VH-VL binders against Crossover junction endodeoxyribonuclease Hjc (hjc). Designs and how they scored, part 2

Target 1, 126 residues: Crossover junction endodeoxyribonuclease Hjc (hjc), of Archaeoglobus fulgidus (o28314)
Amino acid sequence: KGTRFERDLLVELWKAGFAAIRVAGSGVSPFPCPDIVAGNGRTYLAIEVKMRKELPLYLSADEVEQLVTFARGFGAEAYVALKLPRKKWRFFPVQMLERTEKNFKIDESVYPLGLEIAEVAGKFFQ

## First folded at step 12 (VH-VL; from m1 with heavy chain E103D)

Design n4
Fold by ESMFold2, fold request of step 15:
Structure n4 (fold): chain C 126 residues (1-126), chain A 123 residues (1-123), chain B 107 residues (1-107)
Amino acid sequence: as target 1 above (126 residues)
Amino acid sequence: QVQLVESGGGLVQPGGSLRLSCAASGFTFSSYWMNWVRQAPGKGLEWVSEISSDSSYIYYADSVKGRFTISRDNSKNTLYLQMNSLRAEDTAVYYCAREPGYDYDTEGYFDYWGQGTLVTVSS
Amino acid sequence: DIELTQPPSVSVAPGQTARISCSGDNIGEYYVYWYQQKPGQAPVLVIYRDSDRPSGIPERFSGSNSGNTATLTISGTQAEDEADYYCQSYDSSLSAVFGGGTKLTVL
């Protein structure tokens, strides 16, 4: 993961009205653990952060299940945040992911449906 | 302090070649993407080319593809632009510009610019 | 794929608000950056990520980007703000694109 870009994502979340933290050592936890948790008093997010050179992004079923498990227990919505080169971060609720045989993906058909951060922050006002 | 100094500009005939250099100091050159941006006299800015920190990603404007080659030498903190088959429309001040980022992605903006070097292509 | 269109010039009285537009198809999906260039000088970044100011840029500079239009706004325009202003973004081929530039005149 790009540390500089993850810090930029935190800044964007704070500008959009979320309090957000990056979970240190999330990949070594014995428990389900997202990369970022965020909340604005109305909407709460558990975010898996992905940076890719190009589409598609593949996500294992286990990875998605762990994110959903954490989000459900935390009282948050499970999201994947994807950064492609030169593009703004886009946010994908896990329900938006396409299924493969046993896993999930974000491809060219799904990517345009992704949300900008302002849309996520204002979800219940739209 | 961050400093970018372009050199190698001058007068050249159409079809000729020039090599521009940009000497960088005051920052870790190998951690940044570098760009060339040009400005014809009395005209606006035009992006020319970009090279990633390790030279693994290189992009060119359509107007210069096949004629210009961007490169860098991180051991000398220097950016280069080899310009071949020069045309009158290549006449411009050429700036080097620093872009934060690494690997395959960037912040997308040019935070420091050199003073520019003038290239004049005329017969 | 994006061509960025700016008005060639904008004139404002001192103390008034200047607005400089930058139009391009779906530019709201990309960040827009703004540069100020005074005569004989290299450009200086004044807005990045649509609306952020680098250190040292006065608060009277602000920006927005939505749909097909980004806007640089200078509130309480001062004589020192007289300059050329360029928007910049990216196209789908990952190439940087500049607008044609806007000359701001403060009378």
Scores: ipSAE 0.458, ipTM 0.816, lowest interface PAE 2.4, mean pLDDT 90
Fold by OpenDDE, fold request of step 15:
Structure n4 (fold): chain C 126 residues (1-126), chain A 123 residues (1-123), chain B 107 residues (1-107)
Amino acid sequence: as target 1 above (126 residues)
Amino acid sequence: QVQLVESGGGLVQPGGSLRLSCAASGFTFSSYWMNWVRQAPGKGLEWVSEISSDSSYIYYADSVKGRFTISRDNSKNTLYLQMNSLRAEDTAVYYCAREPGYDYDTEGYFDYWGQGTLVTVSS
Amino acid sequence: DIELTQPPSVSVAPGQTARISCSGDNIGEYYVYWYQQKPGQAPVLVIYRDSDRPSGIPERFSGSNSGNTATLTISGTQAEDEADYYCQSYDSSLSAVFGGGTKLTVL
């Protein structure tokens, strides 16, 4: 299911100059782990991969916490990568996520603030 | 070899109907999204309609909504376009084009095209 | 929704570099694709995902997408490159959108 989307993201990350790997068993690991880990020698990413037909995207507090925990321990920046139909991947630092009562979300107001892969790579600064 | 062959084009009066077919071969038809794209004489390309591999997702250009119906028969490796209430501005060469896709998303490009079939709407 | 604008024509001498622009609002949110069409023929995909080349497409073809403009570049343009070129992308309704096309003439 999501494997094809993750593989797509890997291709884009490598094209952008990142070395990237998918984390096996990210959904069932007893330890905090992202879906993808990437680095370009300067920037290191811990990425939770999400794909949706439409907004909003909801994320549990737990999965965000797990991502942050890994990122902190690894020395990486925590990102949510979101793929919408026919659109390029968009990256959201976890700090950009909107807080709900108990969880997080990316809605129509947050989505435009997301970063393109070149921005994440430091090739472009807004 | 991947092959797409359109048929069903012809001359029709305004308000008339026509059904186009696109016969696919050389690939697993049921694994791909399919599109219709048209080109009026001496004009540019205009996307008309798209259908997912299992027909779960269908999209139309505003210019043809309510008049055209895209469908497919994967058992026959055939794509269809039923065109009703035809107008003079529908006159064009109609191409079928293959689009790689998965789930509810696609690669976005049309990698193989048929030779096209001419539809002429004139009184 | 989105409208893709291309110059109606571009002329280059053999061996020169041809550049065809494709401009549109928020074009950076979507991938841009390019097609070559010669007289009496169906379009052929020459660039996908802004800058990727399909197998069989010469390396002299390249693409880029920055800001609100995508560009098809043909280095060392040859006579056989004379054709119409169309950019393509998508709008918010998930509809495919084509540019108006550019006639490339090799002088």
Scores: ipSAE 0.880, ipTM 0.946, lowest interface PAE 0.5, mean pLDDT 95
Fold by OpenDDE, fold request of step 15:
Structure n4 (fold): chain C 126 residues (1-126), chain A 123 residues (1-123), chain B 107 residues (1-107)
Amino acid sequence: as target 1 above (126 residues)
Amino acid sequence: QVQLVESGGGLVQPGGSLRLSCAASGFTFSSYWMNWVRQAPGKGLEWVSEISSDSSYIYYADSVKGRFTISRDNSKNTLYLQMNSLRAEDTAVYYCAREPGYDYDTEGYFDYWGQGTLVTVSS
Amino acid sequence: DIELTQPPSVSVAPGQTARISCSGDNIGEYYVYWYQQKPGQAPVLVIYRDSDRPSGIPERFSGSNSGNTATLTISGTQAEDEADYYCQSYDSSLSAVFGGGTKLTVL
């Protein structure tokens, strides 16, 4: 299930120098909460974890809002982490999400703009 | 101990057919994706085909599409590669390789390989 | 489609550090895996997910992936490390792709 993917992302985050934890009960809490919270002492992430067989990924305005709310309160950057088959995790700041009529999406045009974990960690210089 | 043993290789004429088998043991075969990777004599590795745990996902290299068919029998812990319309360029040692997978995704690596079976396509 | 390019050969003296590159467009979107193959043997996974090392693989083996290039590094190279090394990744069609292989010679 999604737990496998979240655990996978945790491993990658730790490899990238983040301390990261899964948030138990995400999605069922009465309070905004991401799936994963991570930090490396300078960058702090609130991550909504998504996995799909293919694009596009749709996100509800509500879940994005919840993520943003948490991130703002926590002092973290709000990210959507997307796992596609055989690909590395890709990170999307919520600001990067494409707005649809009522929701958000990551499609083929947005996906390439996503960040790799090193970029999120500030270790990638272009 | 994980073991993969390929068989079925041999000499075949161009246009001929051959069926390879890979007998798996030492692990829960039905929980893993399986791959065929080949290596022409003196050449590098070339991925051939992949099949998911329950056969729901199958992929082929362009070079073998329409000619090769990958399949598996989880009750027999066996992976198969039916090769039809064989060409000289199909000559290679064919390896079966295990790939950890889950749902529609995989770890991406091949952690165990068989010893390979040689397929020679020659007139 | 993606093509992974490796140097055909790399030579090092015992104890030296060997570096084998694997370059490809958009290689950063996918994990890179490395395999060691000795003559007459099947490939052996030595690095997965760019930099992870399977159990049983010596610590002198390490991997990295940055930009368009993944690198297998063998520090303190030993004679037994002489082999062919292949990088592997995936293309957009979810097909596995191997590099051309690099023959590492320990002189």
Scores: ipSAE 0.881, ipTM 0.946, lowest interface PAE 0.5, mean pLDDT 95
Fold by ESMFold2, fold request of step 15:
Structure n4 (fold): chain C 126 residues (1-126), chain A 123 residues (1-123), chain B 107 residues (1-107)
Amino acid sequence: as target 1 above (126 residues)
Amino acid sequence: QVQLVESGGGLVQPGGSLRLSCAASGFTFSSYWMNWVRQAPGKGLEWVSEISSDSSYIYYADSVKGRFTISRDNSKNTLYLQMNSLRAEDTAVYYCAREPGYDYDTEGYFDYWGQGTLVTVSS
Amino acid sequence: DIELTQPPSVSVAPGQTARISCSGDNIGEYYVYWYQQKPGQAPVLVIYRDSDRPSGIPERFSGSNSGNTATLTISGTQAEDEADYYCQSYDSSLSAVFGGGTKLTVL
């Protein structure tokens, strides 16, 4: 499935100064579980990893709730990382997601607001 | 040993047609996106077209849209470029190039190139 | 809608550091790739994803990309590095785009 993209993002996180691990088997866990957990001594991230050929990306309310629940318990910030074709990874704090009637999305109005990895790594201590 | 060998170049009058071929060997051809890139004599590189591993995604440079058709035959490990309505500006060495790809996205770079085949369009 | 602009030529003495720029609007939002082409030969990939080296490319080759400019750097330039260098990226329509090329001369 998306395992190769998760490994690629892991490499980018390490390049940006995070220690990061991929959560094996996260999709079958009975407990809230992100795809990647990362930290650099200042910022700690719980990341849901998504790949799409085009916008919008939809996320279920349950999926977002599980990510937030894990992040709060872990002491991390909850992020969605999105990869579009030929673009670099973009990072969206869950507060940035647009609500639909039942769920959440990242569309053309939200996508430009996403952070690049260097912004996530250095936004407080540049 | 990855190898890409272009053929089918030659001299053609304006308005004419040519079909280029690129024979691939030394790798699983059906797992890669393939590209045509051209270089006019003494000039820089210009991307022409690309095709996904199963032909589901096909893209063209604006300069060739409607005149060129990229295709592939995975059973013969061969990439093709059908060039119609040729113009003097199409005179170039044409390279085929391999691109690692995954479904609808790619790594974005051309890791192996053929030797090129020369197409000359002149009256 | 990215046009990639490179200087037509760069000259360096052996052992000097060569820097070849590739300018384009918001090029830092995309990955940049670099190719070396020696006379009569096909291009060879020397940098991908802004800064990664393929196997067989010397460590003296490095790359960066931020804002509107990507740069290929050769830190201890040797005579064998004399070649044409092209940057490549993508535009918003997912078309590949090449810069115009830079002739590196090692005097």
Scores: ipSAE 0.447, ipTM 0.818, lowest interface PAE 2.4, mean pLDDT 90
Fold by ESMFold2, fold request of step 15:
Structure n4 (fold): chain C 126 residues (1-126), chain A 123 residues (1-123), chain B 107 residues (1-107)
Amino acid sequence: as target 1 above (126 residues)
Amino acid sequence: QVQLVESGGGLVQPGGSLRLSCAASGFTFSSYWMNWVRQAPGKGLEWVSEISSDSSYIYYADSVKGRFTISRDNSKNTLYLQMNSLRAEDTAVYYCAREPGYDYDTEGYFDYWGQGTLVTVSS
Amino acid sequence: DIELTQPPSVSVAPGQTARISCSGDNIGEYYVYWYQQKPGQAPVLVIYRDSDRPSGIPERFSGSNSGNTATLTISGTQAEDEADYYCQSYDSSLSAVFGGGTKLTVL
């Protein structure tokens, strides 16, 4: 089910000037591994892809740590991409995530702060 | 060869009932969300109702909520709209429209439309 | 309870560019879809996902959506483009919403 929406995100990244790939087998890798890696020659992204029926989105500390670890080693910015029904993709730098007691979330207070793909693509140029 | 054929329209008095049908062919009906969209004579398009492929998600416009019931029979490739407590403002051509969708979300557009069936509510 | 506002009519000379607006609060958070309807016919999808054309729709049709406004643009407008045009999107309650429609006249 999620594969069709993830393919849509890849198309949107390519339209925005990124080269992007989905990381095959990311969930079974023995190493930190994002869902998507993208780059446009100036900006490089490591993306964790999430789809939800409604807010909030919870992320485990472990998956956030793995994303950050990969991004630091790769020279990429760590992002969460979130798709809600009928809405476009929104992008959240990991530092924008709100902490819970042990984990992280994106709720109604955080969601409006998320970036559009054009903002992520032009971040360096704005 | 996608075809959507509406039927069941006609003249009804206020407070009456009608049941519309939409016969689908040329595609896997059970894989698509289905919609009713209406257009009053000389007016614009108004979305009425939507049903998911397995009937798990059903939505209504506020103007028809509690009076209209959408349903589908995937074994007969048929969409239905039961219209009760009809009012003069329900007078319109009713279109059946197909929507690509998956689980709880859709592509959001109506890619094939029937030719419509006229419902007239008049005293 | 979000309303999509379209101008009731737009007139353009043949060969000129027609622009039809569709305004709604934060409409750029959602995809916008455009339909053409000729007299006595069912609507036909001409733009989906803000800017994509279905197969068979001429490339003179294009779309954009940003902030509070989506726009259907027809460059090199032809007589056969004369029709009613509707934008469609979703409100915050996830209900489908149509604009009021725009009659395009090609003079």
Scores: ipSAE 0.477, ipTM 0.834, lowest interface PAE 2.3, mean pLDDT 90

Design n4
Fold by OpenDDE, look of step 12:
Structure n4 (fold): chain C 126 residues (1-126), chain A 123 residues (1-123), chain B 107 residues (1-107)
Amino acid sequence: as target 1 above (126 residues)
Amino acid sequence: QVQLVESGGGLVQPGGSLRLSCAASGFTFSSYWMNWVRQAPGKGLEWVSEISSDSSYIYYADSVKGRFTISRDNSKNTLYLQMNSLRAEDTAVYYCAREPGYDYDTEGYFDYWGQGTLVTVSS
Amino acid sequence: DIELTQPPSVSVAPGQTARISCSGDNIGEYYVYWYQQKPGQAPVLVIYRDSDRPSGIPERFSGSNSGNTATLTISGTQAEDEADYYCQSYDSSLSAVFGGGTKLTVL
């Protein structure tokens, strides 16, 4: 039921000024394919959508590679969007992901470094 | 139309017990998380407890842990709050409130509330 | 854990804009919700997810959340808007938490 969460993220992206679409068949495409593509005329995002009850989140090297490949070809920034229970969506540039032996992860040390949607949109200043 | 009706409130002595009920109608009760929220006279809102759609997730405020038990009967569209070892500070109007949710996640807000039932703990 | 702080009271003249703040550490990680409560009545959800408005809530109600402060804004405040307003969010244990409430008086 990841569709529910993807639809939720779409709403948040549109609220943040992005045009966003879900990519049909993202899990079965023979080509690199993110779950969501978004853009606001300035910033363009290729987003892998993840939902977990708790941390850590593990991502395979393959799915990250596919995301990066698409992003590079499309001219977008590659992000992992993570939804934890009752927390806002948080966005993680793939460069922010920690390496494991074979994969990537977002743990308790990385999660606080994630970006809010407004930051991704370039509308938030510390 | 969504309707929540609390009952079971009343006067009880300290150390006593009381069981609140919340009868739900107008929606698929088993698809929603349910909450109890209380409000002492002239005071603010205090979340008390919540229970997931299938009762697999239950949470309590620290102030009531070990004393209160939330439960639900989806076949009867009813939410319950068993209150034991009641204290004077438990005196409040107790509201049941609906929380949209799905599986382990929720929308986080309470979109419908009952009228509340008054619980008075006094010697 | 997280505490939500609201001003105890806010006064506004009819037609003017009322702003009620809700402050809390790391409030930006969670959505903020707002409830209106009139005397003798149950609370009514007026804002969810920081700035979304439920059906039936007047457009003069709006919400924002920036930094450590969420704000409920009522533009063109009307007499019927006089009520207590509570912000709500969640703490690190994923328990709901309410602000202390703000009494809005329309002068």
Scores: ipSAE 0.850, ipTM 0.938, lowest interface PAE 0.6, mean pLDDT 95

## First folded at step 17 (VH-VL; from s4 with light chain S51N S95H)

Design t4
Fold by OpenDDE, look of step 17:
Structure t4 (fold): chain C 126 residues (1-126), chain A 123 residues (1-123), chain B 107 residues (1-107)
Amino acid sequence: as target 1 above (126 residues)
Amino acid sequence: QVQLVESGGGLVQPGGSLRLSCAASGFTFSSYWMNWVRQAPGKGLEWVSEISSDSSYIYYADSVKGRFTISRDNSKNTLYLQMNSLRAEDTAVYYCAREPGYDYDTEGYFDYWGQGTLVTVSS
Amino acid sequence: DIELTQPPSVSVAPGQTARISCSGDKLGEYYVYWYQQKPGQAPVLVIYRDNERPSGIPERFSGSNSGNTATLTISGTQAEDEADYYCQSYDESLHAVFGGGTKLTVL
């Protein structure tokens, strides 16, 4: 169930120095609502949580729009967090999503461009 | 207390076959993924094979694919490794190792290991 | 496939900090796990998910994984920490992969 993955992501976010909470009733709210909201005092995230067995991940234009709407209103950056088997959570700014005819996707070409939590937190230096 | 006990190791000629067993106790065997990992004498660790809780997912290292078969009997809390067409390079201590997992998602690590059983392939 | 590279050996004086590296292409996409193995014994998990310690593992053990390099750090190294250490992760085929191992010597 998605709840298990969201709880896992919360742990990862807290480990990375973010205060994070799950948003109850995400998907059924009459208002734009992400799955997780997080912040570390300087960076704030609105996160849509996705888990898949394999790529590609498809997202509807509507759910992306809602995420962006919330993020804009809240003052957060809109991210899709994707969990693949045996891989770390990877974060995709919505701007990075590939546009399809009617929706968005993350495929094999986009996945490597995703960010790890440390990068999102601004703690990663190469 | 989690316990894994390997058995079935021994001396076998090249081209021969051997069947290893791993008896599990102290935990709900059917809820965990299981793995075989081997270690040649004086060498490092090499993953061999894994099997999901319900056997719906199975993976093999390229070095053993087509020759080894991993299986499990959850009613007996036992993991198996059927090894056919054995080669000298298969000589190693074979460990069974528990891997926490759920459905197609795993924790990725091996939290408990058996003591290992020695397989020697020699003419 | 991913190949994990470890230094074959690392030496440290008692009380000093030991650092064992594990490098691999795209390693940053995966969690890294660390195992300690002493002569004649089975491996023991000491770090999972990059930096988490199993119950019973001393706090002096820590881990990190950034970019393409993971590091096992043992602060205040003790004589009993002398052992072989293996990093482990997964390749693109979701096969478990181990590093070559590092012999840690406590001088």
Scores: ipSAE 0.709, ipTM 0.903, lowest interface PAE 0.7, mean pLDDT 94
Fold by ESMFold2, look of step 18:
Structure t4 (fold): chain C 126 residues (1-126), chain A 123 residues (1-123), chain B 107 residues (1-107)
Amino acid sequence: as target 1 above (126 residues)
Amino acid sequence: QVQLVESGGGLVQPGGSLRLSCAASGFTFSSYWMNWVRQAPGKGLEWVSEISSDSSYIYYADSVKGRFTISRDNSKNTLYLQMNSLRAEDTAVYYCAREPGYDYDTEGYFDYWGQGTLVTVSS
Amino acid sequence: DIELTQPPSVSVAPGQTARISCSGDKLGEYYVYWYQQKPGQAPVLVIYRDNERPSGIPERFSGSNSGNTATLTISGTQAEDEADYYCQSYDESLHAVFGGGTKLTVL
């Protein structure tokens, strides 16, 4: 159950300069919705939150499409935030996900390419 | 309020065994991960072992793996370290330390420590 | 498999700023925690999650962690800050790892 991890990530987003909210009941909504929406006046995010003991992380095509649908309608970028044990959160634009036969994944080849929260906030590249 | 009290230290010969205990009070013991950390005389801190709140996740430093066994009894609010095949390099003060945690991941820090119990391994 | 390297000692005058480094490969991917230990006493947590203070730790204690190096900073250093300081993090095997310790002397 990822409710506590969603709240943990919310705290990290606020520390990084985002205003962010957790979407209550996101996993049972009949409409596309992310786990968290965030914005800092420049970057706007729709975030699917994942926690795993180890790689790979698999994501269904349906959940990726729902995240993208919400993000496009909301005016946000679609991201997957992944927490592995003892590591900081890493952020993956949906375009970075590797395709499988019908679905998507983040594996050992993709994980190192993920962004740190400061990179998502844009603080170091402007 | 929070208290951690280690016991069971003493002098043993190489190859001997000891069982350390850590009695916890002032908090909900069963909600926390627990650790053993040791410090040889005049030396730095060395992590030894970690056990999750329900004992489903257990980790050991390479230097003690196969010789030491961490366990806990949540009904007695007590953490244990069974130390077998003791060596001179195991001589240290042994601390128990509390770690706040989530499901299978933790906060990663040791927020309260006991005062330690001395284990001396010599002939 | 991170080995955490700290300077063996740091000396500062009272009121000056002390900086204690902790270096390890890819350390910025992990959180770093700092402990203070005075002679004959158990360690006390002074910084967690790189830069957060537990309740009761003075504001003069701060931390950072970027790239391969974390730093504990004590501004306005006081005589009671004289102690050993240890950084702690995790390796790829999920084992906790401590640095070798730094003796802070306040002259």
Scores: ipSAE 0.592, ipTM 0.849, lowest interface PAE 1.4, mean pLDDT 90

